# VH-VL binders against q96p48r954to1139, part 15

Target 1, 186 residues: q96p48r954to1139
Amino acid sequence: ASMGDTLSEQQLGDSDIPVIVYRCVDYITQCGLTSEGIYRKCGQTSKTQRLLESLRQDARSVHLKEGEQHVDDVSSALKRFLRDLPDGLFTRAQRLTWLEASEIEDEEEKVSRYRELLVRLPPVNRATVKALISHLYCVQCFSDTNQMNVHNLAIVFGPTLFQTDGQDYKAGRVVEDLINHYVVVF
Key: E = the ipSAE of ESMFold2; O = the ipSAE of OpenDDE; V2 = 0.75 times the mean of E and O plus 0.25 times the DockQ between their complexes.

## First folded at step 15 (VH-VL; framework fv_felzartamab)

Design r2 (at its last look DockQ between E and O 0.14; V2 from the best seeds 0.00; counts 0 for: pae O 6.2 > 2, placed apart)
Fold by ESMFold2, look of step 15:
Parts: sequence; structure tokens; C-alpha cells
Structure r2 (fold): chain C 186 residues (1-186), chain A 121 residues (1-121), chain B 107 residues (1-107)
Amino acid sequence: as target 1 above (186 residues)
Amino acid sequence: QVQLVESGGGLVQPGGSLRLSCAASGFTFSSYAMNWVRQAPGKGLEWVSYISGSGGFTYYADSVKGRFTISRDNSKNTLYLQMNSLRAEDTAVYYCARDSYDDSGWYFDYWGQGTLVTVSS
Amino acid sequence: DIELTQPPSVSVAPGQTARISCSGDNIGSKWVYWYQQKPGQAPVLVIYDDSDRPSGIPERFSGSNSGNTATLTISGTQAEDEADYYCQVWDSRDDYVFGGGTKLTVL
């Protein structure tokens, strides 16, 4: 798939998760959970771009090997893929609704609202959100080693998933909430 | 090359209003979020307000909510702060500051020289 | 609510190392930014992301952050380094938070 392809136009795995997302998440889970600064550190630009191009061309044919790809190159490729989605992971139509939900002060009401909003997402988007948040929950479980707690992951993934280019410093609240309430929301 | 120039400060009575301007040059203004940060005489820095590059997102410190309005005109490369219901504790030098983001957080990479607002009866 | 505490003043002899602390509960889990403000002037960013220097900032400026304390370190302190120094963090609930400032005096 190309840079401009929508999420549902990607090669999909058995559980409706894009193969490109699964490949990156699986590799980081196997090799990157203890890597200091994972997702915050940037990979090498040329290596990241080459990897992303091969994944976009045919994600099913790409097999990530420890020792051949640096974890930061893989994490950077995943972030760029998500940032480049034409409609975004949470969709343009629902973006403001998600951001407004994060302003709800009552935690139980907010969690209930997130569950409602997840049902409204297209099936591929919903499955991808769940897989990604599950992965980020796992990453923060190793935060004493990798230094990436929920707060730090939200700083990275808020702008990435909502495609704000850092132009809304509160977008990370959605990501923070989803990770913190992972079990109850999903 | 980046330049930020504030204007519009002055002496105002309590309850009065004032509009500050910040003229930007040397960068693509619409690509950057902008902030107002103030400093009372002899005191520290206090964040006041934020506006996104497009103007679509605005945030305010609790001390100014409902009284101050941040805005921008990207065709004129100008940031504004409309200050209403001014109080003595609003007396400060007001800086405009360019917002910057990387994967670690949000901060201020360039500042103007400030404009003084004095609220006194 | 995040509170950042800095010593009101630090004095150092020329050529010595100045260390300016910024204390907050678990500040090491956040990224810290430092600003220099010379008398009568606007603040200037001197450290971002705990320890990185913007272009044009001398290598004698460095930063660290762990546990409950972030530290701005100026090695080989010069007279021109005399200024107020502010730390800053960002948080989704407290927005931009500054420390109270530290006046560095070079004797």
C-alpha cells in the first residue's frame, strides 16, 4: 500500500489489524520493550523511510529480523504510518468528539463515553486502536527500564494518532486515558 | 531572523480593557502555535494563554479564563490578547512566545521583548 | 497540581561551576526546559528535553533530570551568565508550569 492509502485499504491480518501495524508492534514487543526511550527516540531517517516503503509495498512479505532492523527504525516507521493515514486512526469525522470526551471530569462517565465512541469507529480502526493501546500498555509496564511511562507515551501518540502536528497539547489525554483504563474500556 | 514584537501595553484602571498585539516575522506564522506569558514586576514567569497555528484550539490559565481572549490573524502575521475586567494582579510585562513541540513535550523556543501593562487606580 | 521549586539565588565565582536545581514530585518522569533571562531582557531557551542545547547555546550549559530534581549546570561560569534562570514542564492537566526562578550572581 502507498502513503495515501486508508487504514481499511491496507493488507489486513486475521483480526482486522493492518499487517504493517502488526509487524511493527510484534517486533517492538519482542525486541524493544526494554529499549531506553522507545517511541520517543527517532530512528535513522533513511533506514526508517526504506523500511516504511517496503512495508507499504507489501507488508506480508516483510519479516523483521533482530539484528537487521534497529528498534528505533521500526518504531519510527510505525509512527510515520499512523501520522500519514489520510483520515487518521480516530477518523476526521470523530476527532473532535474524542477530544471533547477527554474533557469529561467524572472518570466513570468518561470511560463509558470512550466505550461508546469505540463502537462508532469502523471495525478496522477499532481493532487497530485496541491492538495499539494494548501494546502501549505493555510498553509502560517496562517504564522503569525503558523510561516511557503513560505520560511520555501520550505526548508521542496524542499528536501522532490525532494528527495535530503538536498543535493541540491536550490530544494526549485521550491516549493517556485509554492506556490507564485499558482493561475497563476494552 | 525570528522576530516577535509586542505592542499595546499601557496604564489602565481596574475593570478596564486593553488589547495587546504581537507582530511576527522570519518564519511561517500559521505553522506555529503561539502563547502569551506574563511576568509581574520583580516576579517569575506565568503562562497565560495558548492558540494553535490555525486558531482552532485555545487554552487559558485559570487566573484569566473568562476575562482574556487569545486570537490571531494569519494574513497579518499577528497574535492578539484581548484583556477585559483587568485587575491589579494583571500588572505585568506580557511576552508573546512561539510554541514548539517535539516527541518529549511543549516549550517556548522564541520570545518577544514584551509590553508592559499596568493596572492601577 | 505541579509545583516546581527553585532556590531564589545562587552565587558562583568566575570560572567555577554553577548548579541550579528545580525540584518537583517525580519531575524525572517529565521533560524539563530551561530559560535564561538577563536583566531587562526577554527569556531565552538554553536547554530543552532535559539536556539538549539549542543552536547558539554554549557547551558549558548542560542539564540533567532524575527522581525529584532537575539541574541546570553551567561550567566555567562567565560574567555574562549572570541572569535569572527558570525551569519549565508541561502537563496535560496543569499546562505550562514554571519554577519560581533563580538569580545567578557571578562574583
Scores: ipSAE 0.545, ipTM 0.849, lowest interface PAE 2.3, mean pLDDT 92
Fold by OpenDDE, look of step 15:
Structure r2 (fold): chain C 186 residues (1-186), chain A 121 residues (1-121), chain B 107 residues (1-107)
Amino acid sequence: as target 1 above (186 residues)
Amino acid sequence: QVQLVESGGGLVQPGGSLRLSCAASGFTFSSYAMNWVRQAPGKGLEWVSYISGSGGFTYYADSVKGRFTISRDNSKNTLYLQMNSLRAEDTAVYYCARDSYDDSGWYFDYWGQGTLVTVSS
Amino acid sequence: DIELTQPPSVSVAPGQTARISCSGDNIGSKWVYWYQQKPGQAPVLVIYDDSDRPSGIPERFSGSNSGNTATLTISGTQAEDEADYYCQVWDSRDDYVFGGGTKLTVL
């Protein structure tokens, strides 16, 4: 079986989440939640590349076990995968509307807007966003240990998820908002 | 090739203010976080401040927090450091340094040649 | 906050192997970066991610990191390698921490 480049063309697991995302998130959840600088620290380029290639080839056949993979390689592979999505996780069509939502001053209105935008996402994208944000919410719960608070995670994942290369601070704000309001948004 | 050129250094009295600039070229400036790192005469390197590619996020060393302000103008490919309430211990060569972005690393892959700031009465 | 300790100076004869240590509590759990600074010049990155070399850095430069000590190794040290060397890590609260620096003298 061949895997496509788009999110929907990936091997999908339960709840329409790409297996590649699930494998990485699951491993990091098990092995990386208390890792200092998780998602901020880079993996080794060669190892990250090999892992990502393996996951893209056949994510279902890849078994990530504690001690076998460095958590930073796995986190880097996940970030690279998300960054390299042709349409982005939030889709190119909806990207600007997400960024604009971050400028809403009223928190309740902003949360409502994010809910509306989530419904506009394709099912696979929506499921993936939820899974990822849930995971990041979990990561920041250990910020006293891993030093990755909501803000730090937003700095990392804003550009990654919106493919802005750090050019738009609103990308980080969206991610920050989604993590902070995870319980009410999702 | 990547180039970073600092300017604005000079002699200033304690309590005075100074604004440093760093002109960047050879890369997409807005795609990279930038830093200021300083080095007192005959001393080691000390990180001063960080600013994200868009300028939306800034961080400061405790030693300069509340006194220094990092900013950038991406349209001009220029990084700034506004230094207020300067102290003698702020005397140093100030380097602008590019933050490695591609691999989400937290290190400095390119440095300018630095500009000297001397705080003395 | 982590503190990085380097020896103030290291001396080697030409052609010999220089080793510069960077000690810190559980530094092996962090990525360590190394910079070379020659007199009157800006620092230059020579090692990233413990052991990777940027383009243009000679192969004689290598790095390792385990336990409480990271090490920069220069095999076949040359006169041009005489410089100050700094280790660096990222620490909590978005802090970048440098070692105190080591002056490498080539005798």
Scores: ipSAE 0.023, ipTM 0.582, lowest interface PAE 6.2, mean pLDDT 91
ESMFold2 (binder alone), look of step 15: mean pLDDT 91; pTM 0.920

Design r3 (at its last look DockQ between E and O 0.16; V2 from the best seeds 0.00; counts 0 for: pae O 5.4 > 2, placed apart)
Fold by ESMFold2, look of step 15:
Structure r3 (fold): chain C 186 residues (1-186), chain A 121 residues (1-121), chain B 107 residues (1-107)
Amino acid sequence: as target 1 above (186 residues)
Amino acid sequence: QVQLVESGGGLVQPGGSLRLSCAASGFTFSKYAMNWVRQAPGKGLEWVSGISGSGDFTYYADSVKGRFTISRDNSKNTLYLQMNSLRAEDTAVYYCARDSYDDSGWYFDYWGQGTLVTVSS
Amino acid sequence: DIELTQPPSVSVAPGQTARISCSGDNIGSKWVYWYQQKPGQAPVLVIYDDSDRPSGIPERFSGSNSGNTATLTISGTQAEDEADYYCQVWDSRDDYVFGGGTKLTVL
């Protein structure tokens, strides 16, 4: 596994965020916030695969330029990277606990529980969750144009981040809650 | 190819119990979430309960929480609904439905033919 | 707590276009699924993701979704299309939400 497969084995930037994640998020922030269906639409399979392979080999050497990479190819590469993490972004050890927290009825108790769970994540995982949720909050701010509100992003990223392969839709509630409560949780 | 066959319906008195089964074939059962959807005579569709592919997570409509229990046996490709404390308003055709997901949402791509449950004195 | 409202019935002559609406608060921000239920039969998925047709569904079935209204359109309606039609959305709080159904009559 060159660079390894786990999140902590990735090249990291100045803020403990994997360079792969930073490259994709930065590109989509520059070029994709107004793109209709961003993250919902799939890029071309072969282009997505080649991009992901390049990023896994040496993310620092990959520079994404408008016109060279379609925004849907970049978003698909990011989703695939997250989906393929061996232990997942929220870790398998904490997966059930995160999903059960979404069922807490009292809003203040639920937010407090999410804050506790974030502290218990490994440092790289925690930083990556914060960066990703911050980015998704920004994406939904342009939902009138890109058609990706909190609900739509949660449908995409719940299964992706918790690696449910579509079988458990509670994961979407966690993502929705984190975006909606971004300021107080992070 | 995909087949879903419900059984176990019938006439039951109020307060009684009934267990529905749904035999699945033509797909890898454990890879799909499964649901029960009911339809009272002359009325529309109402989602009742769902269960994840592994069986680890179960979901219930408020109208049936505490009275109904969904379960599955992945070794027998069978979905179950245990219905207790039955009421007249539970009278309906009960459908077994296979869940499907794409990055847009969850929906039912295959349905069984249903089994009738009648709750009457 | 999204509620989906459908007209109870729609009538069309054979060969004409039928339009069945499904109204809900900002339903255009969700993806809509349509089911056909012929008398005495189980529902069958006819449209998913607002406008896509499953294999085996005739091209005369189409869908759209914008604002507060999703619409199932059947062009060149045939007698075999006489059925009840239900819209459905997924919601993170309410799970599966169905409209009340529309009886399509082909005269």
Scores: ipSAE 0.317, ipTM 0.752, lowest interface PAE 4.0, mean pLDDT 89
Fold by OpenDDE, look of step 15:
Structure r3 (fold): chain C 186 residues (1-186), chain A 121 residues (1-121), chain B 107 residues (1-107)
Amino acid sequence: as target 1 above (186 residues)
Amino acid sequence: QVQLVESGGGLVQPGGSLRLSCAASGFTFSKYAMNWVRQAPGKGLEWVSGISGSGDFTYYADSVKGRFTISRDNSKNTLYLQMNSLRAEDTAVYYCARDSYDDSGWYFDYWGQGTLVTVSS
Amino acid sequence: DIELTQPPSVSVAPGQTARISCSGDNIGSKWVYWYQQKPGQAPVLVIYDDSDRPSGIPERFSGSNSGNTATLTISGTQAEDEADYYCQVWDSRDDYVFGGGTKLTVL
């Protein structure tokens, strides 16, 4: 059976998180937190492509174990999956409202706005955003080792998650805000 | 066909300024980060500066920080390098080079033919 | 920052195998890229991601990377392969690091 292209059409695990996202995040958490340049460093194109195809076909059957996959291939597969979502992780309908929220100057008001926007996301999207941001928060905790601080992660994931091709700095700001305020937003 | 054409090189005195340009064609310019890499006469390659596709993020080698400014005009498919307070050690052929962050990796897949900058009294 | 060390020169007879090394601390944990530069010309990418070849690059070019050494291998070296070769990596500090370059002479 072929899997759908939308987030909700993916094999879902517990808490409405796509298995493909969970497996990638889990593997990177286990093997990649201290990897220099994690998520900025690209995997091999062919390996990333094969992995992503396997995950999209049947994520539950894909085995990701330490030593079996290069962490950069897995991170690249995850980024590509998120980038290629038809409506993006934050949905096409809500994309602009998220970007606008980043322009709120008052931090308390901004956090409140993000909370409101999260509630507007479909359940699968909301769960996925939470899982991803939680993971990125964990990644930046090791920034002294992996050299991926909040800003660097935002540079990478802003365009990826909002599908802006790097054309809007606000995309990065949203990601940066969500990571920085993870504890109070989620 | 991807093409990168540098211009603006020339002779300048120490302390002077020069602005380089790189005209890009054959690809969606705004989707790619761009870089300047230089090569002193008879020497190796040295990365100088990089800029994201949108221009929102810029990066510089320590050797040029505070003196050089990278910018781009995506409407004109053009990359720029403003060089101020030039020094003799800045003498080099300056190449513009295309880079891809997410799809291709952190390398330079296409290069221009370069423009020579000579800093001499 | 990582430092990449290349031999200044390598000589090979036509048809023989040329090997150019690029050494750096734990370079095997990074993707390595290789460029060819002929006299008076711009560099050309010949290897990316340690061992992948861009379209148009002959199959005689190959790359490997493990431990502290990356290697560019040219099998059946031809006269046209005479050039300077540079290895390069990306540094997480938003820097691109090149080796010093190796002049390959085909005898």
Scores: ipSAE 0.024, ipTM 0.620, lowest interface PAE 5.4, mean pLDDT 92
ESMFold2 (binder alone), look of step 15: mean pLDDT 92; pTM 0.937

Design r4 (at its last look DockQ between E and O 0.14; V2 from the best seeds 0.00; counts 0 for: pae E 12.0 > 2, placed apart)
Fold by ESMFold2, look of step 15:
Structure r4 (fold): chain C 186 residues (1-186), chain A 121 residues (1-121), chain B 107 residues (1-107)
Amino acid sequence: as target 1 above (186 residues)
Amino acid sequence: QVQLVESGGGLVQPGGSLRLSCAASGFTFSSYAMNWVRQAPGKGLEWVSGISGSGGFTYYADSVKGRFTISRDNSKNTLYLQMNSLRAEDTAVYYCARDSYDDYGWYFDYWGQGTLVTVSS
Amino acid sequence: DIELTQPPSVSVAPGQTARISCSGDNIGSKWVYWYQQKPGQAPVLVIYDDSDRPSGIPERFSGSNSGNTATLTISGTQAEDEADYYCQVWDSRDDYVFGGGTKLTVL
């Protein structure tokens, strides 16, 4: 197994989503939607690393059961997987274009531009973005309990998905826009 | 260590223009987003404008959109604010502030001493 | 958009604990930053990420954030702590939002 595997090199499920992403999202949907600070909190470093190693080795063989894995370890594993993708979820080639689209002032024009950009992503990337944003939409639906509204999720996932190093500190706007406009974008 | 030094403030009439500069030293300037924050006399802090480390993205408070332009010259380690169509409400001390990012959010870790802009007839 | 409300002033005796509140709708879902500004000086960051101290900030400064209130706490308050204190949040839609400031008097 390799930490450097591209998204398309992952084991894929029936819907073109990497099994590692599906496993983590499904577990958090089942067990973590009411967990205070989900995605904001960090899991234990050694448990997160061991989980990632198992998922990278053979994601299909990893079964996440309630009570055997802490939700923060699973959320941290998912975030590390996404941050460590060699070309990123939105791809290096499209990164700037996505960030520029977030600055479009007309909301319907901006949404239309996001839809166009989604079509240009590789199929696995596009399916993964849809699955992740759909999941984050569900997470924010429980924000009264878990304290993770769209803003909090955007802060966490903007830099994670765009792999920023301080050059564009507003990457969260794309994530926030995609969650807020989920129904019409996807 | 980190130093931010603003200049270019002064007295200007309503409708006039003024250009502020902020000289940066003690850090890799191009790696950090930069901001202007202002403080009217006897009032609190108000964010004005921000610019990414590369200069590729600029951001403005609604109160200054279309009138102010933020820019930077990474070869000179200098941040700028071009202020046009100035109004009395723009009277303030203008601070240059360095952004800091962690995995949780953006905040200002270092500030300059400020430069006073007075808009008065 | 969020509005941050701070009391205009807080007075405390030397050596006692000062608490400065910052109220906002669901502020507990945001990360809160605190700045100290002494008269005639620029602001200085004293707390980031709700509760963390930058290097050089005394351990008597601490912070918390839950629900609709974030709090800056100064234990063993000293005369040099007299200043204005501002809370701040950031998000991708509203950018930087500051509270109105609290004047701390040590008497």
Scores: ipSAE 0.006, ipTM 0.540, lowest interface PAE 12.0, mean pLDDT 86
Fold by OpenDDE, look of step 15:
Formats: structure tokens, sequence, C-alpha cells
Structure r4 (fold): chain C 186 residues (1-186), chain A 121 residues (1-121), chain B 107 residues (1-107)
């Protein structure tokens, strides 16, 4: 069954951002920005699974409060959610075009291409990408503390977001580019 | 049943090269990051190198950076370690180890039986 | 880089409880993993995420982690538990760090 599995089938909040994504991002922003290895450090499998199931069932009823959830469980839940999207965050149709965009040598042209590709995404996907990249941009601002610079985040989220068995460094580069150029791309 | 079988170990002179292989079976190879961990005779475990499931990302211990190259062929379910400029301190049993947490790597849930590499003049 | 310190050896009588420590600065903030290595064999994962047991690992094995010390506990230690035990963490510097190992002897 695919009910509630796709991004668009999720409970949506303001600006078409899935509540599940918002709650995770919000919690990590509050409690995890200075956590060493945030998004790289794994949560406990069972806790992550239960949390993810709860969020998928009814994200609006889940209360993530400081001290109640480990940030690594929440971050793992978010990553797993994004990884398990049937069509991926960037959609199957657009996946290769995003990867190809990363090979553009001219930075201005590359940024322009990313803008074009963002417009081609469904509204929910576009909003989610923006929210996620914005959040990751914030995370890397604390890289001196959390040890998660843009590159490290790209290593984590590249494979997560592009969901390809044969994916190469380009997936990470896309994420890296989007974080580095967040201000001008979004 | 998950199986990892290392091969390619042997005796090599300092400055020489050797290529290790690890044949994997019993799981979707491309879905897991893989690692090499070595153990010098009578010593502890030392992580050497890791590679993501897709092969897009590689990681190395400082002790082997610039000398060792990790790679994989997912079509053959095989992990490789190209070791160049070998040193006496590289003498160890080299284990192939599967990472248990999808594509990112944090701990090793399955290990091969290892292959011995001896670097000696 | 984080350094993990283990006692070189621990001895226990059969049926007694063995405790192997793994010390590191603020190790309690990391997930700790434990491996068992018997002579001439490859390491085997016995604890992950501080205290979880893989399938097939006896219930007598347990783990805890807080502050600066992680502990592997073997209750009712058996002769077959004699082995080297290694703790391990992941370092944010893209390094997998092992402790020096502890030889557990069952007297």
Amino acid sequence: as target 1 above (186 residues)
Amino acid sequence: QVQLVESGGGLVQPGGSLRLSCAASGFTFSSYAMNWVRQAPGKGLEWVSGISGSGGFTYYADSVKGRFTISRDNSKNTLYLQMNSLRAEDTAVYYCARDSYDDYGWYFDYWGQGTLVTVSS
Amino acid sequence: DIELTQPPSVSVAPGQTARISCSGDNIGSKWVYWYQQKPGQAPVLVIYDDSDRPSGIPERFSGSNSGNTATLTISGTQAEDEADYYCQVWDSRDDYVFGGGTKLTVL
C-alpha cells in the first residue's frame, strides 16, 4: 500500500511542507544544531522506527520536545523518511537532470540551472527541498561545533535524496551546491 | 546468510603493491557500505578504509591515505583494496566488514575471516 | 581525535559477572559498539547502539554508556566467553575508532 507513502500524501503544513519534515527539522534546529555529528550519528534503530511510524501515521499528533527524543533518533527518522520516498525528493523524472547540473563548470550557469530545475519540481517537493536545504545551511553554520560542514552534510544527504544504487559523487555535489548557493538558488 | 570472503593476501616487499578482494554474498551488496579493518599480529583492530554502497564516497584512515585505494564492483559483489607503497607496519590480517547502517557506515555487523598481508624484506 | 581506553585484561570466574570498560571523553554522547574476537577468528558484533544485542547474541551480554565510560557486561560468564573484546565508535572526522581491546579470561 502506498497510502501516505508519497510526499504529497503526507500531512501538509504551511507552504506545502510535510508536517513530518517540519517537525523533525524544527526539533533538530532547536536541539541538535550543536550536536557533534548531527545527521551522521545514527539513532537507535527501534526508536527511530517507532518515531517514524508515529510521524507517518499522524505527524500533527507527535510532540517532539527537548529531552523526550534523542536528536539522532529524529535525524535518522528524517533521513529515512526522505530516503524511502517512492519517487524521491527530486522525483525520478528529474533525478538525472539534477545530477547532470552538478557537472556545469560555470557557477552562474549552474545556479541558473538549479533554479530552473526547482521550478520543475512539484510544489510540495520544491517547498520541501527549500526547507531542507535551508535547514542544512543552518546546520553547517555550526560546523565548528557539530563537525558537519557542507561536505559532510552532502555525503550524508546525497545518497539519501537521490536513492540510486549506482549513484556517484554527483549526488553529493548537488546537495553541496544547493547548500553553498542557498541564498542565490532559493 | 551473509558471507564475506577475503582474498589476495600474501608476502610482499616494502614498497610493493597488493590488491585485496572481498567476495560478498547473501545480501544486496550495493545497499551497504563496506569497510576494510586490519589487525596487526598480536595487536588491536584498526579501521583502514570505507566505501559507500554506490561507491561514490570513499574514506581512509590517515595512516593509509595516498597509498591505499578502496573500490567496489557491485555487479560482481566484490570489494577491493589496492595497496601501494606498502610498509612493514601494514602487516596485518585484513578484514572485510559490512556496515550495518545503510550507506553511511557506523559499525560493522558482519566480518570476513580475513586475509593476511605480510610486508617484509 | 577521540581515544578509547580499555583495560588490557579482565579475569572472571565462571558464573560471575564480567565488566569491561571503554573510556573516552564524553563517550556517553556517542553510540558505542562492542565486538568479540576469539583466538584465530574474526570479530563478531555483540552490542550495538550502546545496549542493543544482535540476533544470536546471548542475553547475558549487555551494554551501557554514560558520561565518559561505556561498559560491556557479561552476566553469568561462561568459558566460551573467553575472548578479546573491542569497543568502537564513529568519529565525526570520518574515522572509526576502536579501543585497544580487553582480553577476558575465564578462570
Scores: ipSAE 0.017, ipTM 0.574, lowest interface PAE 6.8, mean pLDDT 91
ESMFold2 (binder alone), look of step 15: mean pLDDT 92; pTM 0.932

Design r5 (at its last look DockQ between E and O 0.08; V2 from the best seeds 0.00; counts 0 for: pae E 13.0 > 2, placed apart)
Fold by ESMFold2, look of step 15:
Structure r5 (fold): chain C 186 residues (1-186), chain A 121 residues (1-121), chain B 107 residues (1-107)
Amino acid sequence: as target 1 above (186 residues)
Amino acid sequence: QVQLVESGGGLVQPGGSLRLSCAASGFTFSSYAMNWVRQAPGKGLEWVSGISGSGGWTYYADSVKGRFTISRDNSKNTLYLQMNSLRAEDTAVYYCAKDSYDDSGWYFDYWGQGTLVTVSS
Amino acid sequence: DIELTQPPSVSVAPGQTARISCSGDNIGSKWVYWYQQKPGQAPVLVIYDDSDRPSGIPERFSGSNSGNTATLTISGTQAEDEADYYCQVWDSRDDYVFGGGTKLTVL
């Protein structure tokens, strides 16, 4: 893999998450929580691509300025980055185990399994999952304004994080479960 | 100007087969999920099948699983529905519908005018 | 599995307000889409994301969604609004789900 391709090859911040992820999440937290359709609406293709290329090249040097970056361009750049990770956020090795865990009928057993699976992720992946799910929990807290409840966020992020073409509804279920059980899982 | 033009409908006997086509123009076909939605005479709308923009993922309503096959040819901007083992309850107008996103999961922003499939002995 | 229930018909006098309901368990947690279908024609999207209008849809069309009910509202209803109206959601478990449709008659 070339420089900056995999998650562990990204520029990392103090909390051991990629600066590109932190930059996008922080901007959307600051400017996008009340934006209608955040994460569901798409940014302009050329603007999103240009932003993503800048972030991939040197995320530390990119400054997202309120009013000069459309929140949908930033959200689209983040989703594109996560979808394009060579091994995915949950890793290809653990993907099926995560999807199988979503099928556990007993809610307490399912939550316990998710906690165990998080420990088994590489440290950068685990920190990034926690940061992202924490952010999505915050986004759904504003769902009355932004129109993005847990279910809608799960539809968007399931395929994105597990890198599927949408056939596997279990991916959405994992994301929905992690958001709904955020306080006990993390 | 987005256009979706269905063809291939007609009269068939129960147990027969038909292949529907939908010619698409006015948008980047490969960037959007495509769907078939049907409407029996005097009835409401029923989703039948969907396919992702790349063609990598296909989806089916339970009523048609194992009998219908959705496909697309992105080089020809054409969506297909192969319908086998047709039953009287499959009688409907079949619409080609464009999803607003590159995978199934949103809504239909453009519809074709439909092609009638009649399954009758 | 989610089921969307619409009244089979609604009648309204010209110039009055028409309200078409779409009921479903916790539908307020989903995006609701509305389609208009005139006789012999294909459906046309009139409301997306609960309350937004596509380009070319008159401002008299509006939508709301909360709790167990979404509502399509047509203010100042005109004869040309006479049509069947369908609500729709998408669900990761059930895919695209349509309501049964409501025939709006403008008398």
Scores: ipSAE 0.007, ipTM 0.507, lowest interface PAE 13.0, mean pLDDT 87
Fold by OpenDDE, look of step 15:
Structure r5 (fold): chain C 186 residues (1-186), chain A 121 residues (1-121), chain B 107 residues (1-107)
Amino acid sequence: as target 1 above (186 residues)
Amino acid sequence: QVQLVESGGGLVQPGGSLRLSCAASGFTFSSYAMNWVRQAPGKGLEWVSGISGSGGWTYYADSVKGRFTISRDNSKNTLYLQMNSLRAEDTAVYYCAKDSYDDSGWYFDYWGQGTLVTVSS
Amino acid sequence: DIELTQPPSVSVAPGQTARISCSGDNIGSKWVYWYQQKPGQAPVLVIYDDSDRPSGIPERFSGSNSGNTATLTISGTQAEDEADYYCQVWDSRDDYVFGGGTKLTVL
């Protein structure tokens, strides 16, 4: 695999989640939930790059174990992978509709809209979004320790997932909404 | 090459207001968080405020909360700092600093030359 | 909030190795950044991610970070290296924390 591969072209697990995403999320869940500034703190560029290259080459052959990888390198690799998706996690076609959904004032209507938009995603994308948001929900449960509340995570992942390069605040709102309403949206 | 040029500094009385500007070039301005860092005469560096690429998120040091407002105009590649209710302790050279947000962490990879703000009666 | 402590000054002879410490509680768990500031000039990034050098920074500059102390090392110190040096970390509370700075004098 090379940079620029679509999400569906990745090595997929049984749940249609790319193995690269699963490995990173799993490792961070095991080793990084209580890490201060997790996902906001970047890994070392060279280590992150090497890890990401290895994961893209053959994610199934990469073994991330506690003590072997710095959690910030793994989190950075995951973010970079998601950011570099050619079509984005929410797809280029649906990106604007997601952002617009964040502007819905009625919470019930907004949740309903997000559900509808999730159904429109390709299966791999939908599964990945669910896995990622579930993970982020777990991360924020430890916000007293890692200091990454829903808002902080939204700041980080908004631009990453929507490829806005921080140009649109609505990206963060979507992520924030999905985390806050994880139980009812998914 | 990256260039950051601050302006707007000057002499102001306590309780007065001043607006700083930072003109940015040499990079995609809207893709990076921007910051203000100040340095009082003969003192160290102190982070003042930061703003996300879109301007959707702003951050302030406790020492300036409620008095300073950071903003940006991405169409003009310009960063601003509105300073109200200025105090003598706000006297400093104010630097515009580019954040290396997405690449390697939370640090400042480029700095402007700074603009001096003097608060004195 | 994390506090970073630097020695106010360090002196070295030309060609000798200068070491500037930055101490903080469990600073080894954070990425540390270093800036050089010459008189009348803006700060310049010299080390990022504890030990990485930006393009254009001489190889004589190196960094390490472990336990409660980060260290900026300048091997073969030259007269042009005389400056103030600041360590910095990011705080998850949406704050950037600087050390107090160290004046390096080349004798």
Scores: ipSAE 0.024, ipTM 0.586, lowest interface PAE 5.1, mean pLDDT 91
ESMFold2 (binder alone), look of step 15: mean pLDDT 92; pTM 0.935

